# VH-VL binders against Adapter SH3BGRL (SH3BGRL), part 1

All scores and structures are predictions.

Target 1, 113 residues: Adapter SH3BGRL (SH3BGRL), of Homo sapiens (Human) (o75368)
Amino acid sequence: VIRVYIASSSGSTAIKKKQQDVLGFLEANKIGFEEKDIAANEENRKWMRENVPENSRPATGYPLPPQIFNESQYRGDYDAFFEARENNAVYAFLGLTAPPGSKEAEVQAKQQA
Below, numbering starts at 1 at the first letter of every chain, in headers, positions and changes, except where a header shows other numbers; antibody chains aren't numbered by Kabat.
ipSAE, averaged over its two directions, is called F for ESMFold2-Fast, E for ESMFold2 and O for OpenDDE. V2 adds 0.75 times the mean of E and O to 0.25 times the DockQ between the complexes of E and O.
[cut] stands for letters that were removed.
Atom coordinates printed by the task and the answers are left out, and those that the model quotes come from them; centres of patches stay.

## First folded at step 4 (VH-VL)

Design a1 (from d4 with heavy chain L55F; framework fv_diridavumab)
Fold by ESMFold2-Fast, scan of step 4:
Structure a1 (fold): chain C 113 residues (1-113), chain A 119 residues (1-119), chain B 111 residues (1-111)
Amino acid sequence: as target 1 above (113 residues)
Amino acid sequence: EVQLVESGAEVKKPGSSVKVSCKASGGTFSSYAISWVRQAPGQGPEWMGGIIPIFGIAKYAPKFQGRVTITADDFAGTVYMELSSLRSEDTAMYYCARDEYWGSGMDVWGKGTTVTVSS
Amino acid sequence: QSVLTQPPSVSAAPGQKVTISCSGSSSNIGNNYVSWYQQLPGTAPKLLIYDNNKRPSGIPDRFSGSKSGTSATLGITGLQTGDEANYYCGTWDSSLSAGVVFGGGTKLTVL
């Protein structure tokens, strides 16, 4: 299961837009996911901070949402998601198999051969 | 390196309120938690609450819930703590301190603001 | 009353080793990271240990931390007169009284 750590309350419009972009993509493609709200839930906030790898953490301060996991496996932040979208590699980024008929599925099928 | 600069000493009457400020110098608050910790004479530190400015989240210790308000002025880089309905037991040194998240380790502290409540 | 229990005082001579205990419960030390603070007279507390056993930049390796179950320990080796201070443990409490909690403090006197 895809888990997206978000903040329902934020002083940053950029964070809100990034969250909307990630969630909107998942909804549009009918990818199942759970929202983990770090603004409402202290345990979610602590878990996210502890499970974002050190080299993916900002040089100063707390890692900012959205942060994306498949189960407990870290997948990336918004920048990683955006880059995956630009490269038509979002399913691979999420650790999922691309749907049949997609450009990404075509690439995966050719690599299997 | 980052320093936290607190406002000056306050002398207040019982029943009034006090508002203490904490300003970042040489850095920023936005992706950190900023806690308020008080220490009465001869006592250990007591956490009052804190704020994570980037998320607009404030958390208060149960003992102070309803009496304390913690806010941030992102423009000025300042965090405030307002304590209302003051009692003589509120006489203490009030510190602001920076943390990555609640309880992880407060690595930068203000020098403290003395608040004296007397009639 | 503090939520975390520390001995009120400890004393030792220069060059000796001292340990300071901090006892809690499953809702605080048992499930969360422990930090330690040094407070010299007339100054703000200074972070000495975080994440149970890690030192911030600038803290000598004479200072160490450990955690076992619901208790934590601060160790200081090669005691120096400048180590004379109050020491406090701290952590998060996940119970209905959730928040950052501190120990009552231990006064270290260096003879």
Scores: ipSAE 0.085, ipTM 0.695, lowest interface PAE 4.4, mean pLDDT 85

Design a13 (from d4 with heavy chain S31Y; framework fv_diridavumab)
Fold by ESMFold2-Fast, scan of step 4:
Order: C-alpha cells, then sequence, then structure tokens
Structure a13 (fold): chain C 113 residues (1-113), chain A 119 residues (1-119), chain B 111 residues (1-111)
C-alpha cells in the first residue's frame, strides 16, 4: 500500500540516512510497504517524476528520494515525514489509521470529541 | 540564472583521449541530470551519456560504451566527459546540458567545446 | 539514419502557421515524453517544448507541442523571420539501446 521511492546507488550521505530513517520507521512499526528503486529502474524514475506534485517539487532540480506514496496518492518527502514523526502524526501523514492505544490515536480521538 | 561553462577547444591526435569539463555557474547541478551531447559538422545532435550525481547514476549510449566515462566532482561543482581512442570521426562540437529527467527536456546548455581529431 | 523521423525541410511565409512532425515507435515516443529544440546557426540547441506540450519560461505561446501514439508534432503560428532554424525532436528510448534519441532535424525556411 505504502510505496517509498529510493535511490540505492546514491552517493549522498544525507539521502541515504533519510531513506534509512523512513524505511526503518515503517519496518519497526510493521507497516507494509514497497521499495521503488529509481537508481536501478527507469520506469520507477519516470513514475516518481510524473507523480510528485509540482507544488511539492523544488524550484530548482530533481525531486529527491525518499518520496512517499500511499498507492498512487502522494504523501510527502523526508521533511514532511520528519515533521509528522515529531508531531506523533505519522499514520495520518501516510493516510493510515493509527493503532489503538498509540499516542496518535489519542490525539485523533480528542479531535473527534 | 544558472549557466554551464565548458572548457576550451581541443586538438588531438588519433588514438589519444580528451577530457572536457562542464561547470555550473550561478547555481548548482547537484540536483539535476547532466548530459553530454555531440554534434558533428552538418549533423544533428547525438547523445553520448549523462550523470545524475546526487543519485549515483551514470548512463552511456551503446555506441560510446567502453570509450566514454562521465564523472562528477561535487567539490568543484563540475562534470567531466572523457572520450578515449579518438578517431577523426570524433571531430565535433561537444555540449553539456542540464535535464531534470532524461529525455523530457534539456533546458540549459553549455556553449560547446570544439574537439578536432587530426594527424 | 536517425531513430526519430522528421521531414528534412518545411517552409511558409511570415505570419503563417507550420507544423513539423516527428515519428518514432512504441519504445520511444509511444512510451515517453517528447521535447523539441530550436537551433540557430552557430548556437547550442534551445529547449522549446518539454513533456510533450509544455513551454519553458520565455518561450512564446505561438510554439506548441502535441503527441498522438508514436508521433509528435511541433506547431508554430505567426511565423517570424527569426524562426528560421533547424528543429529537433527528442525523447527517451527504453529499448536495449536505451538513452536519449533525437530526430534528424527539420530546416524551417520563412520565405
Amino acid sequence: as target 1 above (113 residues)
Amino acid sequence: EVQLVESGAEVKKPGSSVKVSCKASGGTFSYYAISWVRQAPGQGPEWMGGIIPILGIAKYAPKFQGRVTITADDFAGTVYMELSSLRSEDTAMYYCARDEYWGSGMDVWGKGTTVTVSS
Amino acid sequence: QSVLTQPPSVSAAPGQKVTISCSGSSSNIGNNYVSWYQQLPGTAPKLLIYDNNKRPSGIPDRFSGSKSGTSATLGITGLQTGDEANYYCGTWDSSLSAGVVFGGGTKLTVL
């Protein structure tokens, strides 16, 4: 359901750390996801470029991995993920329901009151 | 506005190698693809290959595989193209060009480097 | 010959409209975005159209692009003498010879 576009051969330490942070969070929380490698697969590069919204692209240059989608719906880049994580709002960011008893579920319950 | 500045003209003997540089001025190329495109006198453009430095991807056209090497120097903000085993048929103008995604459009071009191969 | 086929020349009078075709296959134009370039004598190519039909900043709206199946078309309206140039289409070829490919070029004469 969740797709993370990454570049396996990136020489950028920053990009590699950001990719590891996103994938590590998904693994630790047992959230199902698919890795889409844009370094090895031209079709993945094309799809990512076409589907990252223009208002989410840098003014200059290529949209950088990691880029996060729920199926075909764009969720955000690393900065958006990081902010969601700091605010205990990652499940909402991903378009998922937070697990019962989580801090995020508590916040969602308060908003519905 | 970013410009791509290419190194100066080269005159080479058959069998030698040439290395042309392309430097970003007024900005950076780190977040872009950089392609090398040559054009022989009276001919159309021919893609040699390119690099996306930040993604660690380099790709070469099959015609030039084994003879061309494209590298990037992040420190200098420069991309290089080295062509080996030169022949008279390699006489051409060599351009570097910026692309967001390969094949969709090269929006910024260097002015070109003339390489002449003669004995 | 070039991988993408263009007519070698086209001509029209000032103020008229002209179209330049670019024909390919399913592995290139049929599956990928098309770009168009203008090249004046002694200059580097200049991007006119990207993503089939989009214009970069600074390109007049009298230049347009379209794609249908394995062919693409560049349209130029309100022709000016300054439009005399060679025009090239370009795209990605996803076959085993993967890479950027260009058309053979079309010389536009404004007479």
Scores: ipSAE 0.255, ipTM 0.730, lowest interface PAE 2.9, mean pLDDT 86

Design a14 (from d4 with heavy chain A33D; framework fv_diridavumab)
Fold by ESMFold2-Fast, scan of step 4:
Structure a14 (fold): chain C 113 residues (1-113), chain A 119 residues (1-119), chain B 111 residues (1-111)
Amino acid sequence: as target 1 above (113 residues)
Amino acid sequence: EVQLVESGAEVKKPGSSVKVSCKASGGTFSSYDISWVRQAPGQGPEWMGGIIPILGIAKYAPKFQGRVTITADDFAGTVYMELSSLRSEDTAMYYCARDEYWGSGMDVWGKGTTVTVSS
Amino acid sequence: QSVLTQPPSVSAAPGQKVTISCSGSSSNIGNNYVSWYQQLPGTAPKLLIYDNNKRPSGIPDRFSGSKSGTSATLGITGLQTGDEANYYCGTWDSSLSAGVVFGGGTKLTVL
């Protein structure tokens, strides 16, 4: 299951838009996911901090939402999601198999040839 | 390597309000939480509340709810703590401190600012 | 009144070892990470230990932390006169509308 760490009461418009972009994609494609709210639950913030890999942490401190996991496996932040979307590789980014006949499945088939 | 700098010492009368600022120097608050911690003479530290400046999320300790307000400016470069309805028991050193999340460990502290409440 | 309980004082000679306890409950130490702070007279607190047992860069190995159940311990070996200070534990408390809580402090005297 896909887990998205978000902040429900963020004062940052940029963070809110990034969160909605990720969640909107998952909903539109009927991908099951769980929201992990770091604003309401301090355990969610601790877990997110501990489980975002060192190479993905900013020099500025700890990672900002949204942060994306498949089960406990880190998948990436908004920038990684955006890049995957631009490359028609979101299912691979999430650790999922693209639906047969999708644009991503077609791109993957061509790349493997 | 970041430093936190609080505004200057204050002397206030009972019933007034005080607003202390905290500015990051040599770096930014960025994604860190900022806490306000006070320490009365001869006492241990007491958490008043905190804010995640970049997210605009604030939380307050129950003892201070209704009297304390913690805010950040539009660029998250300065954090403020306002304490109202001051009493002599509010005489203390007031610190701002950062941590990765509230309770994780406050790794950078300001030098503190004294607030004295006396009639 | 402090939510976390520490002994008010501890003392030992230079070169010796001391331990400082911090007792709480399931809603704080039992379910959350513990930090320890050193406060020298006239200075702000300094982080010694975070995540129960980790040291920030620059903190020597002679400082250590541990946690068991609802209690935590700060260990200091090879005591030096410069270690005379107040020591505070701190953690998150889920029962208080979620907030940071500190211990009452322990004054370490190096005799």
Scores: ipSAE 0.086, ipTM 0.659, lowest interface PAE 4.7, mean pLDDT 85

Design a15 (from d4 with heavy chain A33T; framework fv_diridavumab)
Fold by ESMFold2-Fast, scan of step 4:
Structure a15 (fold): chain C 113 residues (1-113), chain A 119 residues (1-119), chain B 111 residues (1-111)
Amino acid sequence: as target 1 above (113 residues)
Amino acid sequence: EVQLVESGAEVKKPGSSVKVSCKASGGTFSSYTISWVRQAPGQGPEWMGGIIPILGIAKYAPKFQGRVTITADDFAGTVYMELSSLRSEDTAMYYCARDEYWGSGMDVWGKGTTVTVSS
Amino acid sequence: QSVLTQPPSVSAAPGQKVTISCSGSSSNIGNNYVSWYQQLPGTAPKLLIYDNNKRPSGIPDRFSGSKSGTSATLGITGLQTGDEANYYCGTWDSSLSAGVVFGGGTKLTVL
């Protein structure tokens, strides 16, 4: 189960677009997920901050949404998601198996052959 | 080094409102929490609320909810705190302070501005 | 009344050590990071300790912090006259009084 930490109240168009990009990808590909709204729920905000690894936290301020987890395992932020998407490696990035016939499955198969 | 600067001292009458500003210089605070903390004469600090400008999240201490409003301008260069229905008990020094997250540690403080409520 | 309890005063001579306690509950200190602040007369508070036991750059190692259960401690060794100030602990409280809470403060007098 994929969990995406988002901020529904963000006034940042960049953050809103990044959130929509992640959620839209998951929905378009029929990947089950739960939204964890850090704006509406203090425990979500606290959990996100505590569970984003130190190496993935910015030097200034605290980590910005979207932040992506599989169960309780940190997968990455928007930049990591974007890079995975560009490289046809999103399922691996999320800790999931790529569906048969997907670009990622095709790339993985050709790499092993 | 980043600095926070509050607007100048205010003298207000009971029942009025006051709006104080906090400007950052030498750095950014958009992804930080900017809190408003007041201190009445001879008392300890009291948290009123704060805002995370880039996330659009504001939170208020229960004692001040309904009477305090904290906002940020569109470019997150200035944070404001408006306190309404002023009483003599609101006479205090008002500080803005930067925190990386709620309660994690306020590392940069303004020098404070005095708000005096008197008839 | 403050949500976090500190002794109102503490005193010692130059060169000695003092310990300032801060007591709370599971909804605040027990479940959240603790910070400590020094306030000299006429000045804004200054962060001494964050994340229970970490020092910001520029804070000498004479200042230390610790947390155990629902209590936190600020230690100051090698006391100097310039340490005479009020000291406050602070944390997040997740109860009905949700938000940042501070202790009532401890006045340190250097004899």
Scores: ipSAE 0.191, ipTM 0.714, lowest interface PAE 3.5, mean pLDDT 86

Design a16 (from d4 with heavy chain S30N S31T; framework fv_diridavumab)
Fold by ESMFold2-Fast, scan of step 4:
Formats: sequence, structure tokens, C-alpha cells
Structure a16 (fold): chain C 113 residues (1-113), chain A 119 residues (1-119), chain B 111 residues (1-111)
Amino acid sequence: as target 1 above (113 residues)
Amino acid sequence: EVQLVESGAEVKKPGSSVKVSCKASGGTFNTYAISWVRQAPGQGPEWMGGIIPILGIAKYAPKFQGRVTITADDFAGTVYMELSSLRSEDTAMYYCARDEYWGSGMDVWGKGTTVTVSS
Amino acid sequence: QSVLTQPPSVSAAPGQKVTISCSGSSSNIGNNYVSWYQQLPGTAPKLLIYDNNKRPSGIPDRFSGSKSGTSATLGITGLQTGDEANYYCGTWDSSLSAGVVFGGGTKLTVL
């Protein structure tokens, strides 16, 4: 299961837009996911902080939502998601198999040819 | 490099309120937690509460709930602490301090500001 | 008083070693990271140890931390006159009164 850590009370319009972008993409493509709200739930906040790898943390301060996991496996932040989307590689990014006939499956097939 | 600077000393009457500011200098604390910690003369530090501005959340110690309000001004890079219904026991040094997350270790402290509650 | 219990004072001579204890419960030290702070007279507290046993840049390795169960310890070796200060432990309390809690402090006197 795909888990997206978000902050429901964030005053940052940039964070809110990034969260909406990720969640909207998952819904539009019928990818099942769970929202994990770090603003309302201390356990969610603690878990996210401890499981975002050091290489993916900002140089200063707290790692910002949205943060994306498949089960307990870290997949990336918004920038990583955006990059994957631009490359038609979102299913690989999420640790999922691209559906037959998808754009991603087509790109992979062309690369092998 | 980065420093926290509190506003100047205050002398207040019992029953009034005080609002202290904390500014980041030489950098920003947008992705950090900022706590307010006070220390009465001869006593140890006491956590009042804190804010994580980028997440829009604030938490208050139970002793101060209803009397303390912590806010942030995103444009100025400033965090505020307002304490109401002042008592003589509120006479203390008030610090702002930064950590990655509350309780993880406060690595940058302001020099503190003195609030004196005097009749 | 304070949620975390420390001895009020400890003393030792220059060059000796000293340990300062900090006792809590499962809701604080037992389940969370412990930090240690040094406070010289007239100054703000200074972070000595975070994440139970890690030192910030600039803190000498003669300062060490450890945690076992619901207790934590700060160790200081090669004691110097400049170490004379108050020392405080701190952590997060996960109980219904959640927040940052500090110990009552230990005054270290270098004889």
C-alpha cells in the first residue's frame, strides 16, 4: 500500500499544492493509497521523521510533506515524484508494476527495442 | 552562522500580558521547530511550548495552556510568544530555541530576554 | 517539580571523571531520545549531547552520553575548571501531557 505523509494544517500554499498534486495523480490513476496526517498525529510525524533517509533530508531542518512510501519503503518527496511523472516512470517510482498498455509500459518497451 | 535574537527586556504589571519576539539572523528556520523555554531565577529551564511554522502546528505545555500563544510571521522570519494574566511567578529569562523537531536537541539558542512582573 | 530526576550536585577534582544521572519513565526517556545541556553562569544553555549519545560539532569527546531503559547518563572525563556549570537532561514526554521536559539540574563543582 502506498502511503502519503501530508500536513493538513500547513499554511504553505506550495506544500498544499504539492500534496494535492500527488494525491490527485494517485486518485486519477486509481492507485490505492493511505493518507498519513503529520499535523494531527504525533506517531505519523515521528515515523516519517525516522524513516526519511538522510540523503533525502533538506540540508537544514525537517523533511517537508508530501513524503511517499510503499509500505515501509521510502519512495521519495515531491521533487522525486515530479521527476518520475515527467519521465513516465511513476509506477517504477512507487515500486509498482506498470499496467499493460500504459504510457510507462510503452516507454519501457521502446527502450528495449 | 545562524543566530536567534529575542526582543528586549520587559517590565510588566500583574494581570497584564507580554509578547516577546524571536528573529532568525544569518538564515531562516522555516523547516525547524522553534520552542520557547523560560528559566526563573535559581531554577532550571521550563518548556512553554513551540511551533513548527512550515507545518502550521503549535503545542503548549499543560501548565501554560490558556495563557500562552505562540505564532509565526512567515514574511519576517519571526516567531512570537504571548503570555497573558501575568503573575510574579512569571518573572524569568525567556529563550527561544531551535531544534529539528521538539525534543530532538535544541542546538541554537537566543541570548534570552528578561520579563519582570512587578507590582 | 521536574519530571526528570537528577542529583542536585556532584563534585570532583581536575583530571577526574564524573557521571550525572537522569531518571524518567517509559513515556519520556524510555521511548524517546535524550539531550544534555551545559549552562555556564549568565549564559543560555548549550547543547552537549543529542540522540542519546551524539555530540554536536565543537563538543570535545570527553563528554559522552548513554541511555538504558528509563535512565540516561552524562559522562565527563578529564575534568577541567571550565566545566563547572549546571547540567540538564531533556527529552520528549509522549504521555497525555506531551511536551519537552527537562531535569531539575545538577551543579558540577570542580574542586
Scores: ipSAE 0.237, ipTM 0.739, lowest interface PAE 2.8, mean pLDDT 86

Design a17 (from d4 with heavy chain S31K; framework fv_diridavumab)
Fold by ESMFold2-Fast, scan of step 4:
Formats: C-alpha cells, structure tokens, sequence
Structure a17 (fold): chain C 113 residues (1-113), chain A 119 residues (1-119), chain B 111 residues (1-111)
C-alpha cells in the first residue's frame, strides 16, 4: 500500500499544493493509499524522518512533505513524483505495475519486446 | 555559526500581552523547529510551543493553548511568540531555541528575554 | 511538578564521577529520544547530549548519556569546578496534546 506523509495543518502554500497534487493524482487514478499526517501525529513525523534515506534529504537534513512510501520502501519526494509524472513513469516510481492500456504499460511492453 | 537574537526586556501590566521576537543571524532557521521555552525565577525550563516555519506547523503546550501564538516571518527571518492575558506568574525568562524536530535536542539558544508582569 | 523526575541535587569532589537519573513513562522516555542540558548560573541552557547518547561537537567525552526502558542517565566523569550547574533532561511526550517535556532539574555541587 502507498503511504503519503503529509502535514494537514501546514501554513505553507507550496507544501499544500504539492500534497494536493500527489493525493489528487493517486485518487484520480484509483490507486489505494494511506495518508500519514505528521502535523497531527508525532510518531508519524518521527517515522518519516528516520526512514527518509540520508542521500534523499536536502543539505539541511530536513525532509519536507509530501514524502512517498510503498509499504516501508521509500519512493521519493514531490520533485521525484513530478519528474516521474512528466516522464509517464509514475507506476514504476511507486513500485506498481502500470494498468493495461496505459501509455506507461505500452512503453514497458515495447521495452520487453 | 548560527545565533538566535531575541528582542529586549519587557515590563507589562496584568491583563496585557507581550510579543517577543527571535531572529536567526549567520544562517537559516526556517528548516528547523524553533521552540519557545520559559523559565520562572528558581524554576526549571517549561516548553510553551514552537513552529517549523518551512512546514508551516505550529504546536502549543496544553497549558498555553489559547494564550500563546507562535508565528514566523520568513522574509524577516524571525519567529515571534505572543502571550496574552498576562499574570504575575508569567514573570520569567523567555528563550527561543532550535532543534531538528520537537524534542530532538535544542542545540542553539537565544540569550533570553526577561518579561516582568507587575502592577 | 515536572513530568520527568530527577533528583534535586547531587554532589562530589573534583576528579570524581556522578550520575544523574531522569525517570519518565512509556509516553515520553520509553518511546522517544532523550536530551540533556547544562545550565550555568545566569546563562541559557546548553545541549550536552541528544539522541540518548550522542554528544554535539565541542562537548567533551567525560559527558555521556544512556537510556533503559523509561529512564535515562547522564554521566559525568573527571568532575571540574566549572561543571557546577543545573542539569535537565528533556524529551517528547506522545500522550494526548503533550509536547516537549523537561525534568525538574538537578543541582550539581562540586565540593
């Protein structure tokens, strides 16, 4: 299952927009996910910080929501999601099989041929 | 090295409010949790709340909810703490301090702002 | 009363060692990292230990920390007169609507 770490009470417009972009994409494509709210739950914030890899953190060491996991496997932050979306590779980014008939599934099928 | 520079001492009447500022000098603080911790004469430190400016998250200790407001001005590089409905028991030294997340270890402290509440 | 319990005072002679305890519960020390602070008279607290047992740069190795269950300990070896101060433990409390909590403090007197 896809888990998205978000901050529900964030006053940052940039963070709110990025969170909505990720959640909106998952919802529109009927991809099951769980929201993990780091604003409401300190254990969620702690888990996110401990499980975002060091090499995936900004120079200050501070991971910003949204942060995306498949189960406990780190998938990426908003920038990684955005790049995957631009490259039509979001299902691969999430660790999922692209649905039949999608452009991503077609690309994957051609690469196997 | 990053320093936190607090505003000057305040003398206030009961029932008024006070707003203390904390400005980062020599580096950024927006990516850290900035806490407000007070210490009454002869007492230990007491956490009031804090803010993580880059996340837009503010948290308040239950004792101070409804009386304390913590805000950040990213442009000015400054965090503020406003405490309302002041009583003589609010007489204390007020510190701002930086940590990675709440309770992780406050590694940089302001020198403190004395707030005296008297008639 | 403070949420975390510390002895109000400890004392020892120069060159000796002391330990300062900090007792809590599952909602704070049991589930979260512990930090320790030194406060010299008239100064702001100074971080000595974070993440239970790690020292910030510039803190000598004669200061150490440990955590077991719902209790934490600060150890100080080779006591110096300059160590005379108040010492506080701190952590996050995960119980409903709580936040950062501190111990009541321990006054260390170097005899």
Amino acid sequence: as target 1 above (113 residues)
Amino acid sequence: EVQLVESGAEVKKPGSSVKVSCKASGGTFSKYAISWVRQAPGQGPEWMGGIIPILGIAKYAPKFQGRVTITADDFAGTVYMELSSLRSEDTAMYYCARDEYWGSGMDVWGKGTTVTVSS
Amino acid sequence: QSVLTQPPSVSAAPGQKVTISCSGSSSNIGNNYVSWYQQLPGTAPKLLIYDNNKRPSGIPDRFSGSKSGTSATLGITGLQTGDEANYYCGTWDSSLSAGVVFGGGTKLTVL
Scores: ipSAE 0.081, ipTM 0.675, lowest interface PAE 4.5, mean pLDDT 85

Design a2 (from d4 with heavy chain L55F I57T; framework fv_diridavumab)
Fold by ESMFold2-Fast, scan of step 4:
Structure a2 (fold): chain C 113 residues (1-113), chain A 119 residues (1-119), chain B 111 residues (1-111)
Amino acid sequence: as target 1 above (113 residues)
Amino acid sequence: EVQLVESGAEVKKPGSSVKVSCKASGGTFSSYAISWVRQAPGQGPEWMGGIIPIFGTAKYAPKFQGRVTITADDFAGTVYMELSSLRSEDTAMYYCARDEYWGSGMDVWGKGTTVTVSS
Amino acid sequence: QSVLTQPPSVSAAPGQKVTISCSGSSSNIGNNYVSWYQQLPGTAPKLLIYDNNKRPSGIPDRFSGSKSGTSATLGITGLQTGDEANYYCGTWDSSLSAGVVFGGGTKLTVL
């Protein structure tokens, strides 16, 4: 299952917009997911910080939401999600199989040739 | 390079309150935990509490729970610590310090604010 | 008293090495990251080690950290007179008295 670490309360409009973009995509494509709130829940905040790989952490400070996992496997942050969406590779990004007949499945089929 | 700039020294009467400020300079602290740590002469550091400004979450050490209030003014880029019902035992150096999350490691410290409580 | 136990003092000569221990329990060191701080007289504490064994930028590799079970150690090699200071360990305590906790401190004297 896809888990999205988000902040339910944040003074950042950018964070709120990025969270809505990710959640909106998952809902529109009927992909099941769980929200993990880091604003009020310290265990979620600590887990997210510890499980975002070192190569993907900012130089300083908390990794900012949204952060995306498939079960316990790190998938990426908003920038990685946005790039995957632009490349029609979101299912691969999430560690999921693209639905048959989708544009992503077509792209993947062409790349295997 | 980021610095934390604390307000000036205070001399207060027993029973009064004191409010110390901490402002980030040369960078931001909004996504960090900002802790307040005090140290009485000859003693080790003692954590009072802290806040993560971007999330608005404050935590307090149990011994200070009823007397300390930690707030953030995101507009001014400043974190405050207010300690009420002052006693002579509250005479100490008060530091603000930046931590990535609670207890991970405080990498930037203010120079400290001396608070003296005397009658 | 502090919930993290450190020896009150250690001493060694220039060029030698020392280790400073920090002992806790499962609710603090056992389940959380350990940090170490150096405090020179009249100054604020300075972070030497975070996440058990990592050094911030600018901290020489003479300083090292490790954690095993509910104990942590700070190692200092190639001692210099400028290393005379108090050293404190710190961590999160996840018990009902939850918060950041520090050790009682160790005074290092360099002969």
Scores: ipSAE 0.084, ipTM 0.686, lowest interface PAE 4.3, mean pLDDT 85

Design a20 (from d4 with heavy chain K59D; framework fv_diridavumab)
Fold by ESMFold2-Fast, scan of step 4:
Structure a20 (fold): chain C 113 residues (1-113), chain A 119 residues (1-119), chain B 111 residues (1-111)
Amino acid sequence: as target 1 above (113 residues)
Amino acid sequence: EVQLVESGAEVKKPGSSVKVSCKASGGTFSSYAISWVRQAPGQGPEWMGGIIPILGIADYAPKFQGRVTITADDFAGTVYMELSSLRSEDTAMYYCARDEYWGSGMDVWGKGTTVTVSS
Amino acid sequence: QSVLTQPPSVSAAPGQKVTISCSGSSSNIGNNYVSWYQQLPGTAPKLLIYDNNKRPSGIPDRFSGSKSGTSATLGITGLQTGDEANYYCGTWDSSLSAGVVFGGGTKLTVL
């Protein structure tokens, strides 16, 4: 299952927009996901901080939401998600099989042939 | 880069409250956490709690839960630590320090604010 | 007093090396990153090591850190008189009393 770590209390318009972009994409494509609110839950804050890889943490402090995982596997932050969308590779980015008939599904099928 | 400027020394009576400020100078807090750490004369440092202003999240050490409140007037500007129900044991130097997340590495420190609790 | 145990003092001659230990448990050092701080009299602590073994910009490579199991070690080589200070380890404690914890400190004297 796809887990998206978000902060409901953030005053940052940029963070709010990025969170909405990720969640909106998942919802529009009927991809099941679970929101993990780091503002409401201390265990969510701790888990996210501990599980975002060290080389993926920003030079400017705490890892900012949204942060994306498939189960416990780190997939990336908003910038990684955005790049995956630009490259029509979001399902691969998320560790999922693309829908039948899509260009991405064709590429995935070739990799498994 | 960023420096942390703390408010001036305080002398308080037992039972009162003290509010210390920590202002970012030469920049902003960005996504950093700000921790409050105190140190009594001749003792080691003791973490009180911290805040991640950009996220609006504060966390507190269990010893201070209910007595300490950490706030920010905006995510870029100033962080405050208010300690209530003061007792003589609260006499200490109070530091603010920049952290990525609690305890990961406090790389920029304020100069410290002395708080003396006496009758 | 403190959750993390450090020796109260260490000493060595200029040019020599010392190690300062920091002992904890699975809930703190065993499962979390360790940082080290230097404090000269009348000053705020200064970060020497973060993430177990990394140095901030400006910290000489004479200072090193390591972690094994539930213990961490700060190493200082090529001792200089300016290294006389108190040294503190710090980490997160993941137990029900979660929060940042520090060691009791080690006073380094350079003879």
Scores: ipSAE 0.244, ipTM 0.731, lowest interface PAE 2.6, mean pLDDT 85

Design a23 (from d4 with heavy chain K59Y; framework fv_diridavumab)
Fold by ESMFold2-Fast, scan of step 4:
Parts: C-alpha cells; sequence; structure tokens
Structure a23 (fold): chain C 113 residues (1-113), chain A 119 residues (1-119), chain B 111 residues (1-111)
C-alpha cells in the first residue's frame, strides 16, 4: 500500500497544494493509499524522520511533506513525484505495475522482454 | 546570511508569563526547525522545545510541556516562545537557534534574551 | 542532571591535542547524530561539529568529531589560548520522546 506522509496543519499553501496534487493523482487513478498525518501524530513524525533516507534529505532543512512510501520502501518527495508524472513514469516511481495499454506499460514490458 | 533577532530583556514577577520573539533577518526559516534553548547563570544549555514554522508543528521537552507554547508567524518570519507560571528558577538567558534536523546541529543563534524573575 | 555525560574539565598546553568525551545511551547518541558547541564567556554557543563529524563553513580543521556506539568525541589539535571555552555535546533523545539533550559541559583550560 502506498503511504503518503502529510501535514494537515501546514500553514504553507505550497505544501498543501503539493499534498493535494499527490493525493488527487492517487484518487483519480484509483490507487489505494493511506494518509499518515505528521501534524497530529508523534509516531508518524518519528517514523518519517527515521525512514526518509539520508541521501534523500534536502541539502538543508527538514524533509517536507508530502513524502511517499510503498509499504516501508521510500519512493520520494513531491519533486520526485512531479518528475515521474512529467515522464509518464508514476507507476514505476510508486513501485507499481502500470495499467495495460498505457505508454508506461509499454516501456515496462520492453524492459522485461 | 540569515540572522536571528531576539526581543529585548524582560523582568517579570513570579506567577506571570513572558513571551520572547525570534525574527529571521536576511532570510526566512524555510524548512528549518527553530529551537528555544535556555541557560541559567553558571549552567549549561537546556532545550525547551522547537517548531518547524512552515509546518506549524511544535515539539516540547517533557520538563516544559504544559507551561511552554511555541508558535510561528510564517508570513513575517517570526517565532515566539511563551513561558507561563514563572518561577525564580526560570531566570536565564533564552536563545532561539536554527536547527536543520532536530539535534543534528544548531548553526545560527540569536544573541539571547535575558529574562529575570524577581522574588 | 544532564542526560549526556562529559568530563567537567580538561587542560593542556598550547600546541598539544585534547579530546573531550560525551557518553549517552542507545536512545540518544547510539541512534542519532551528535553536534558539538563552543561557548566563550558572554556569548551564545557556536556550532563546531554537526552530523557526528562534519564542520560548518569557517570552522578550522583542528576541530574534529567522531562517534562510536553510545559515545562521541570532540578532538582539538594545535591547541590555542583562544580555544579556552566551555564545550557541549548535543543530540536527539528518543526516550519518552524527550527531544534535544545537551551534555553537562567541559571547561577547556589552555595553560
Amino acid sequence: as target 1 above (113 residues)
Amino acid sequence: EVQLVESGAEVKKPGSSVKVSCKASGGTFSSYAISWVRQAPGQGPEWMGGIIPILGIAYYAPKFQGRVTITADDFAGTVYMELSSLRSEDTAMYYCARDEYWGSGMDVWGKGTTVTVSS
Amino acid sequence: QSVLTQPPSVSAAPGQKVTISCSGSSSNIGNNYVSWYQQLPGTAPKLLIYDNNKRPSGIPDRFSGSKSGTSATLGITGLQTGDEANYYCGTWDSSLSAGVVFGGGTKLTVL
């Protein structure tokens, strides 16, 4: 299951927009996911802190939501999601199999051939 | 480049509250955490809590939980620390400091605000 | 009582080297990054080391950090009179969700 770490109390419109962009994509494509709210839950904050890999943390500052995992496997932040979306590679980014007939599915099939 | 500018010295009576401000100058808080650290005369630093201003999420040391409130004004780039039910033991220098990732390193410090609680 | 244990004082002659230890537990140093701070009288603490062994811009390479298990060490080589100060270690403590903790401090005297 896809897990998206978000902050419900964020005062940043940019963060709120990025969170909605990720969640909206998952909803529109009927991809199952869980929201993990770091604003309301100390365990979620601690887990995100411990499980965002060091090499995926910003050069400066705290990793900002949204942060995306498939189960316990780190997939990336909003910038990684945005790039994957621009390149029609979101299913691969999420660690999922692309729907049949999509351009992404065609590329995945060629790599496995 | 960024500097943290703290509000001026305070003299308070026991049982009152104090609110100290910390303003970013020459930059913003961005994704950084801002910690509040106090130091009583002749003692070492003691972490009170902190906030990630862009998220509005505050953390408090157990000793101060229930008595300290840390808030942020993301638009102005200002963080506040309010300490209530003041005691003589709260007499200290109060610092705000920028911390990239909790406890990994506080690289920019305010000059400190002296708070004196008279008997 | 501080959560992290440091020797209260250390001394050495100019040009020598010193090490300052910082001892904790698995809930703090053992699981988290360690930072070190220098504090001259009347000033705010100054970051010397972050992420166990990294130096901020402007900190001389005479200062070094290391971490092993639940202990950390600050090393200072080529000791100078200007290094006389209090030194504090700091880290995150996960125990009871405590937060940032500091050592009790070590007073360095350069004779």
Scores: ipSAE 0.186, ipTM 0.715, lowest interface PAE 3.2, mean pLDDT 85

